# Ledger of designs, part 12: VHH binders against TBC1 domain family member whacked (wkd)

Target 1, 363 residues: TBC1 domain family member whacked (wkd), of Drosophila melanogaster (Fruit fly) (q9vgl8)
Amino acid sequence: MATAPRSLDTISLCSTVSSCPDRNGFYGGFQRTDKPKEPLSKAQIIAREKKWLYMIDNWSIYMSKNYKKIRDRCRKGIPKSVRPKAWFYLSGAYLLKKKNPNVYNELLEKPGNPTTIEEIKKDKHRQFPFHEMFLDEQKVGQIELFNVLKAYSIYNPKVGFCQAQAPIAAFLLMHLPAEDAFWVFVSVCDVYLQDYFIPGLEVIQNDAGILEGLLKKTCPPVYRHLQKHKVEPLLYMTDWFLCAMTRTLPWETLLRVWDCFLAEGIRVIFKVALVIIGASLSRHKVRKTCTGLCETLAVLRSPEEHIVEEEFIINNMMRLNLRVEDFQIEHTRQKARRAKQKAQQEAESSGSGNGHRRNMPTL

## First folded at step 21 (VHH)

Design j6 (from f2 with S31D S99T)
Fold by ESMFold2 at other seeds, look of step 24:
Structure j6 (fold): chain B 363 residues (1-363), chain A 121 residues (1-121)
Amino acid sequence: as target 1 above (363 residues)
Amino acid sequence: QVQLVESGGGMVQPGGSLRLSCAASGFTFSDYYMHWVRRAPGKGPEWVSTISDSGGWTSYADSVEGRFTISRDNAKNTLYLQMNSLKPEDTALYYCAKTDYEGWMGDFDYWGQGTQVTVSS
């Protein structure tokens, strides 16, 4: 019997596969919802759509003179009908595409690195397996996912392909035509998640330290619990950050978080992470049942449904008084710590001689 | 029987100051983060500020940062909000609030009756 929410002993809602897709295209999995979305009034939706379309028509003025308005409207949620176009503009992909005519198609004509292509082919089949776009090889979504990932690997050979990029590209293809999705993907990988995917993954290690420092500041009891049980940050946050929450959140929450993320950057991912960590472990009764590393990680990797609901996440992330300066101080501290560790490791390896020695024993 | 009682509201001209208080009872006040929430005429609830159980960490909405100061006195079970440089936009019913979490997050399940702040000339 699989682990399941406490509803019914004999069946699990998480294991159910439906014969038809939900309103978002899912046949099953945790991102499928059978709950009807409570509608805003038709007049409210239309008013928000008109405000967004006007803002897009005047984008350079809003970006230069009234950015707070853009941010505030993203925080309210972008109407479904305009969200793809809004994301295209928020990310700066509109400018990237205009400045790089035909580049996407030129990249598609190139053969690519054979080992990188094999990695992409293996990994693309795991993306959103219950979504109508990605069900099998003959779906256009699988073809477009391969193309976007291949084109990127050629576009930025310093990165090539990182496995965590596949869910981001797939997510964007659910909303945008392939070339537009490619340029949003380039912006996300190279600007929003700058240097995240360079081999060695040094930046995520620095950001893990920043998250730990921010948790200590905002919710000390949870920080102390994680320290006590030796729950290192990379054990719970790596997928959240590298995949930009695309494999972590329920669909409607994910869309709202991305509305904020494209406006405000990586700091949104930090705030969402802090909400999940804090809400999962800030009640003493929960910490009491988490008597070790495994129990604590289980809670963080399977947060209670209400914690990841749309309004809970959005409202609680807005309560964090984390200034740009707070992130900059922690960023500098962690970068210095990583540089010191790297220099020490390089000194130790050069002192060991010319041989490449394995640190792991065979069993 | 959690009880939160706000006081200190009133009418003030733009640029003026007010100090709100909230008397808490029916729970261990020093174990919980405390919050101020406001409801302006014709608008929904808006989070204003949060303070940690010890008072060592505070957070403010953008609209009030630099003008409002949240504080607490755990010996007196009292929460405060010092409001300076008040604007007409600050006109609202101000609530002291608490969640069931031992942290800054959660739904505001416990509210006071509110105290009215009116900024007008």
Scores: ipSAE 0.586, ipTM 0.860, lowest interface PAE 1.8, mean pLDDT 86
Fold by ESMFold2 at other seeds, fold request of step 25:
Structure j6 (fold): chain B 363 residues (1-363), chain A 121 residues (1-121)
Amino acid sequence: as target 1 above (363 residues)
Amino acid sequence: QVQLVESGGGMVQPGGSLRLSCAASGFTFSDYYMHWVRRAPGKGPEWVSTISDSGGWTSYADSVEGRFTISRDNAKNTLYLQMNSLKPEDTALYYCAKTDYEGWMGDFDYWGQGTQVTVSS
């Protein structure tokens, strides 16, 4: 299951804390791994690096004429050495930065909303508390995290700051210099997860309905089990979607999912969610032990280790050939259902305004 | 004791058609999603298509969508793959496959001997 990282001012040792960081910078926590690096040969890694560097040098052509090549190479996994630059290009942040010279530095000079600043200060030290970049307030990572979140809150005051944004910004800072991370963060928050973080969080509610519709289509027995026990999607999927899996997946799986996410948009998050839900509950023997809401949620909150391994997640999401059109059909159905519900509420009682979803991210 | 036996392969010219069959035994066929997987010479397995237990939902790899049709007959415990507009890139051993899950996901731990499809001449 998804869990929120706890920020602890502690030096005490626990079973997962080590005296040296792993290859990804973690001293402990569920995302630390002692497993060796990927089994690819040095020659295979170099060949993939060369293909990526060439593609980046010719990015406009690949974007306009050969999108499938970009997608396929992301699905294979982006080599670690190239991944930061690849993410910068995949997100469109390179264009945002080019079109907005000095904007990040100008935003850093502005005072922020005082209450928003306090919210950011409270949340920033909770992000990846076992990672070397974020261990204390005086580390460059904590300073950069504050700066990126403050700059964004000024850049997009309709959103300001949402707690779910902090892990995304921190995650990007592990890979990119601060200004580059800021523009990738802007793209993720404003395009990939468009309107997710507007107060009221209405878009995530509509996306929960889309997830239910897709589950009904692809795995009806699991859908029926969730309906029978009144397991509402927001109880298990909210953190998955708002944080773009950054608090949910083992590190290597998270990197692979983000390689796909930046190329294919939010439909990747939907597909990963469907794999987790389906694999956790599609076995009848498991559903038999889930006699109610709490037992069913426990299974979804703590999926078996093999279900969240990178090969399992990536391979099984590829079997869900759910096209952008499939998501658009379900989006329209949910929008119509919401409009009908609001009309009924206004007829029976005073209604309130609703949030609107504009677009799914596209490449 | 799952047993899957594929048949219907052969040599076909580009643009031709073949219909593959898979006879299933040793499990309750109608309880499981079924899959076609192929392995081209020197390559690893490639997922081709999936069909739900009732046959009401299907999914296809991009490379075959619009050309291949997966179907099943639960009364005969048989899975089918209709392959039209065949291309040389479709040349492979084709396997009928099953997972331990009662859904579309899981590792392909059960498959048969395969049936060869060759698209040339």
Scores: ipSAE 0.612, ipTM 0.869, lowest interface PAE 1.6, mean pLDDT 86
Fold by ESMFold2 at other seeds, fold request of step 25:
Structure j6 (fold): chain B 363 residues (1-363), chain A 121 residues (1-121)
Amino acid sequence: as target 1 above (363 residues)
Amino acid sequence: QVQLVESGGGMVQPGGSLRLSCAASGFTFSDYYMHWVRRAPGKGPEWVSTISDSGGWTSYADSVEGRFTISRDNAKNTLYLQMNSLKPEDTALYYCAKTDYEGWMGDFDYWGQGTQVTVSS
């Protein structure tokens, strides 16, 4: 699998390292913050924790009969103390682990594909390099990251290992014990981001087209600017989607987005992307300074700090009430457009009589 | 000076209908997306609906979709919210709102004084 472009990762922003970690465990990098988090009152935190623990104790009932309450509480933000367990349940990993009681440990005992093992070793040390869990090879976090990625590559050999999976696995290990993190990782890779990591890029390419169509509908001036300067979506969105924003967002925003993502699926990633694209380029003064491809990409890959702040992202993504049907309509349009482009290219290269057929409807 | 003036609020029974208006001045109304936001007693602001500058794209909060219709008349610089099948939960002070962005996003920096909608038996 090809590596995705990085838009806000540690390499582009980090030249500051501290001897003291922040409250989230970072010694440096763009996800480190010295800003205090405004706390809820102790009573508010306890009340939210009690509600979450009760929902988890009655999970199947809530999922079947009161999903709206689960979704709304995720949108408010999951309390830190409960978040790991909530993610374990939201993802469905609790069922995966229950159905597979010894599988993770069995996978760890297998040797794995030597080529894949070397790929994992090269990539794992680059994940959150300024976080206390991953500082060097001897830290437990690096060992657990290797184990989760190796186990997955054996568990799903159709995918094996994709570089974009490493930041997701590392992110989950910051919150969950290794086996629990493994099953959440399996759910994210195989269900939430279904077929994203298979060696072709067909699914992410189609989703890039869906994103472009949704942008055209919701913010036409920004769509026209990107089209004018030939800024194709894969140039800026690939890392956002393949890594589920783990390398893109400030830490507190990332946690809130994942609270929603595990409840509502890939639609959340689309909505966050639309907020970043729209807010970055919707001001005319910014578009005026973006006179070409490079200038426009720079803005999208390094969005202004206020655009990626927690409340800005959450509040603005909620204004995009995009339903499954909205995505299905756009998916059909992009599939038909691609089929017509392929048919035209084949006709131009082959001539009229060389076995060409039109296969795709324009629905 | 941006000015937004809401009107059309009142008391209605559950299941009733009400139509809100917002008169806009001090900016080029047809250049901006417009929004309805509400504040129920004891709660923070809740986004209700958004309409694009042309009126061609609309978006609604889950709680009101299918019951409320946002519209605009750019010739009259007026934003509307048709509210049908009203519920007690819709009781709130309703605001017309605008951001500084050319799009659906941004902070609601411009608000009217609001118009009260009360749904009670």
Scores: ipSAE 0.602, ipTM 0.861, lowest interface PAE 1.6, mean pLDDT 86

Design j6 (from f2 with S31D S99T)
Fold by ESMFold2, fold request of step 25:
Structure j6 (fold): chain B 363 residues (1-363), chain A 121 residues (1-121)
Amino acid sequence: as target 1 above (363 residues)
Amino acid sequence: QVQLVESGGGMVQPGGSLRLSCAASGFTFSDYYMHWVRRAPGKGPEWVSTISDSGGWTSYADSVEGRFTISRDNAKNTLYLQMNSLKPEDTALYYCAKTDYEGWMGDFDYWGQGTQVTVSS
């Protein structure tokens, strides 16, 4: 049966299954590609691998004295052979594992919360369903995915299990042995996406507001279009941020974005989101056809292929020299909005004559 | 027909200043973000700076931030680059550029002939 290359029709992509996997292990789905991928000569690949291995052997020195070199090499793309080890070091998981010998195995021996276990069992089957590692219950990948998610739910019971974590854990297992993947997963969930998965999802709501403010600053025509049609950020960005793009981007782009993400943090997810939103709607022709909320949202949820190609994403996010200050300003603005909303909700919840104000404590 | 014409290049000593100009025609200048791109000898093109359609937002490459200032005059259809504290590494052919997007993103499909900037002692 013929397999189609990347296309706008996600239903067609999901329906097309090949008898053999692509170079990344996919039998189907939008992340499968039949396009050739050999941009560098063997000599160039070996030279880059040698540079990366040298940096890894001297990691503490590079992190403390020459971080710009690490960042720049991540932006060029990490060679496939070195990428798993580079991610292990970039995330700080190597330190977590060293400080916590045997902890992963100890967590695997614990029973876990029965309700959480059932939630994990329901969700793990849906992760990368056309990838060779996750095709069915008997694959080692499904077993390891369950183990990593269960171990994490016991490790951090404040979170337990959030459905958005499953694709992140599965993605890491495609690159790393189970225990190493677990510690990278802990770092991503607890440091890079800090507090994203706490029930109530308050932090993602704040970050949606930050994204909207950054869009207003960097691409006002698109911001105005979204405001006009009442397209709230959570309608299109929630999956992008909670899953760290693992379900959003073509495979090669995803790998490149994660090379940057593990080096530079959540700012990369914001920048990638801004490129997708901006490029999808910054052409007047496209906005003209997006006469309402549904049409606008459809464009954002199924961006044109060229917009999500690796060089387009990487090059255009580099043109967004958004500083830490820019994010802090928007964070402060969103925190003030949350405080105002909480005060208003508390006042509205009070019955008639029971909404009087109280004296403030002394600071 | 899009036309971009750069001018203002020349030779300067390290630490000197130059002001580049770009005259634009053949499109609605005020609808588009504009860019400066440079090409040093033996190297590929390097993005330098971007300015929004209104001029209210700017972005700079790390290598030039704090030294270069991009600006525009929409009434005159003109883009500018003020270059201060010039270094030998800034020696390049400087291009004014435009994409097909009404934003900072896209391929630089239109650029002029360029203006040479040479920084030597």
Scores: ipSAE 0.640, ipTM 0.880, lowest interface PAE 1.5, mean pLDDT 87

## First folded at step 24 (VHH; from j1 with F105M)

Design m2
Fold by ESMFold2 at other seeds, last read:
Structure m2 (fold): chain B 363 residues (1-363), chain A 121 residues (1-121)
Amino acid sequence: as target 1 above (363 residues)
Amino acid sequence: QVQLQESGGGLVQPGSSLRLSCAASGFTFSDYYMHWVRQAPGKGPEWVSSISDSGGWTNYAESVEGRFSISRDNPSKTLYLQMNSLRPEDSAVYYCAKTDYEGWMGDFDYRGQGTQVTVSS
């Protein structure tokens, strides 16, 4: 039986618990489901498993000669039985582990920064508190979570530990043995979400601006509504991006999004965000009821169940072909914006201007 | 009632061009993004292109990018798809489509009868 839920201030948790875990290991919380999963035929599942196993056995050939097939099969969804191994290969963790034998164990032997260790200890019990792996301090999940986060903090001391990393590490441990999860975690934090967790969080601020620019281009009425009511992107997207949707999506949707994310990178997180923002606010009837900042944020923070369903998210993100050029244009615009902001802040610290403060997201 | 009627399909050789049109009625055309969707025999629907309500933003599936051009004329409630450099893989029934959303997302619950495009050797 799960005890009373614990909450992180940035995430709402459900207090309802069950005596039996669902098919994914949850006793409660918003990611638990009692809804049955409609099965593919057994023949279809076996055929997809065979194709995946063959691809994995020939991974370097597929990556060099037929990456599009890997991508397309990820978009269809990776069969549950092969998903952990597929993620291990998609992330490049298999090469990281092979190139770095013994490194994980060596990192575990090191003492680590005492301040960082204390932060990890405080946060480890907050991850998926209704999941069977993480119910208490004696469960293997919390022990392995501490180990992975500690090892990472030593591996990349420029980052150390950012609390947003904990749900990512915990999520990976639900699928992979600890050392494998560590190398996927390294790849996600250092490649997929490159520089997101460096103190100061400058990269997420730039990506928030990119998201705003893409929204302006793809959904102008929604962009104008957000601008009118001063709903800055960091107010709603910070958790989505820093935690790679692990605290945001229903479980089955999350798995499908990660199948795509590990194949295609951060563009997937942008596309999922645009689907959520667009579907939540693109109907004029909804915008009329959102007469201010609080009402608009409430809609974005509690999207309708239909909008975050697996097939809705996957199908709608596939209808959003965002090219490298689309991101480069917005990236250039955000670099110019950041340079102007830095120059203004330096002028204000010299005492030459009136202060203006933006509402920054809190922890 | 939303009504969409596609036309302009035909049988053409590879490398040819075709222009599809779609007449729309029963809704405020200028409030909605419009889409082209195609369906080849034995395959599910495939999104081809989208255009914003004003026409200021267009988006294309990877398979048609650079070859197809979507446009609209809001006064006449007409959607167009210019298809250049046609390939046999482009053979399908082409539908113009709308969702319930005033954006690019949603289910393509509203589409016409379609127009057949066949690109053969």
Scores: ipSAE 0.585, ipTM 0.854, lowest interface PAE 1.8, mean pLDDT 87
Fold by ESMFold2, fold request of step 25:
Structure m2 (fold): chain B 363 residues (1-363), chain A 121 residues (1-121)
Amino acid sequence: as target 1 above (363 residues)
Amino acid sequence: QVQLQESGGGLVQPGSSLRLSCAASGFTFSDYYMHWVRQAPGKGPEWVSSISDSGGWTNYAESVEGRFSISRDNPSKTLYLQMNSLRPEDSAVYYCAKTDYEGWMGDFDYRGQGTQVTVSS
């Protein structure tokens, strides 16, 4: 994982705080918008709401016999009124809560690891600092954020607490009651992002290599540019994947991406990443201005506003059909590369190959 | 001025094949990824397939994967779509397109009238 984020006071994307929140509850920051939302017609909204409520009432049948319809409706966007319940079902948290009826409350009564508790207290105050729910330490939002993170750290002590989890938990609490948010959080951390937060971060390193291989296949000029300037994937993709885009995307884009993510899993994060990387660097004129590592990273870490807008991201990720086979091919390549690196490191440390060899390969 | 001219559509039976062509001019064809997009009556546009500038990478919508094959001939500035095992749901006006990006992403620029494909029996 990279170093802690830069201070909001020093380099904030938005230094202005309004006296009134926007339609999403933000008083400031890059996720606030004063631009009006262009909604579907009232009739279209009502029709989609009815279809969603019917699917939720018949969830097991749809998941077993008509999953494609669930997926396609997620891709169209989940109506605001239904979205919290839809996320609860999409994640499987409904079943987790039903099978564990008192576990969340039991976890809250446990003391927790004191070091972990201190880490959570430091990080929770930084989550969505301009959002109405999290502005005030004494408000229910901050209390619930602490509770969810503490409960999880006890629930999965192998992970404990990773600071990348805090924005995910806070994001879920904006949509769901605390216990429901906890079970969605457990599902996201343990199933969707399985093993991402284990100390050592081996899984995210493998996925960084998969992303690089997919980029090489889908947009070779951008891949070559990144190779030329030694821009390793972990330098730009780590926060995107570990935080599930919650720190990266404008609010409306984030909601739409999560509608897809909870239906289709981590491949959605890969597709969004490829859209951002490709759109940011696929124009030769832009690559010309990126003469080194720092310039290239700056473009990737601060993509142009139009690239991260809702319709651009959703439309372009739908034009990228990444099959399970595509991921398996890259997974196999990364496993082989890591095994080769490990074998070479063991040979060098054991001294079995004395002296320098003029044709030793670079990795 | 960018020009894209689609051809090769027609009325066919289910299970038939068709080969669509797109003649391109007014831009450096070999610098751009090219795409096929279709629109059925009363429906929004649907992405069908993409091909890289060199032709080395192709990608297909789930609904056509295994049945359709995109290709290009850069010297003749021509894009192709081989459509096999056609189904009634493939009936649409087919357009070729490019974007303003040197990659697979971006907003489609539709310059042609498209070519009608009708699959019925």
Scores: ipSAE 0.667, ipTM 0.887, lowest interface PAE 1.4, mean pLDDT 87
Fold by ESMFold2, look of step 24:
Structure m2 (fold): chain B 363 residues (1-363), chain A 121 residues (1-121)
Amino acid sequence: as target 1 above (363 residues)
Amino acid sequence: QVQLQESGGGLVQPGSSLRLSCAASGFTFSDYYMHWVRQAPGKGPEWVSSISDSGGWTNYAESVEGRFSISRDNPSKTLYLQMNSLRPEDSAVYYCAKTDYEGWMGDFDYRGQGTQVTVSS
């Protein structure tokens, strides 16, 4: 700075964050990056933008007759300028909004359940606290986040509000106007992550079992290590799946994963999880240092930076061709295991297990 | 030094079958997942198939699933790709590969010259 100083301090922030945002709006946190990306040429970006705009203009034809083209273009990455509109179409939110004119605004006018409103108020302040949209209560992002979450809790009272939904809604608001974000959010919560947020969280427990079965099949040494040290899947995968990776991945990786996720559904989250678990623990030298549950879990919760980088995640998840049949097979196996587990538990509760608690030692 | 030597390519008609082999040396073959990757003229590499260290798990790209079969013989340190119902789109140089990970993930390590497969009438 040998010349007139830049306006680097126009926004006051915490003592541990930058005075200016990165290209994605972050002042700090693990999702901030100052590192330049390997860019496509300007001509390549423009060409991809034109292809996406044409495809959006002909969306129903592509969805019905050439879905593989949509999927392949999502896998290449959606250009930043087109991504919000592409997500709106990929999710089917455009149809939801068309079928439900004025519904979002009508929901905003309703008071909502007071207990649910209080829960939303507690959680909204924690979402992306280093991002320019969410810095304080008066930022438009905080207001819109509250509105989207309240509207959803009224729209789908079977779910109401689950705190894992807050980061998803906040993430969508960074890309879309509030009403459009609401309909994408409805689609994600009710279709992509169907029944994940119903009280009891039964579906995430089923999917944890499916993930474990896929890991056993695709990478047995890592599966055996996790089993040896009693590292149950829910200990590491719950936030990954319930929040759709929004709290887990670096920003550019997260955007690319969501480009695929909105095209291909929950199987993308499974593939990303398998890449992270496998790459983190598939080297014997790493497993040697993981002598127990805590060490193993720490590796999974804080994966090495190169493992979660954009190209590593995308390239490696493309080498897992997991079809719906693969998930059906594991789902059936997990249902059978749970049924046998229930039968054993019922047999134990009817007195077929060990006897009564004793006050005196029997030794 | 890791060495991979692909063979078995050739010029065939559409609908034909072909079996590729890959002779491996310089590493403990039975410890690694192995892969077939192909590269058509003017295109980047395309993953074709993977097989686990024991051979108990196989996975295929959508474009070849049902037509190609990957296998391995650990005692002879040889990887195979049986290619049936070949199409002109399958024309490429085929490479066998491994990664530095003890699983299916990682960057592919291409050590061989590859073997040319050309499907034309």
Scores: ipSAE 0.674, ipTM 0.885, lowest interface PAE 1.4, mean pLDDT 86

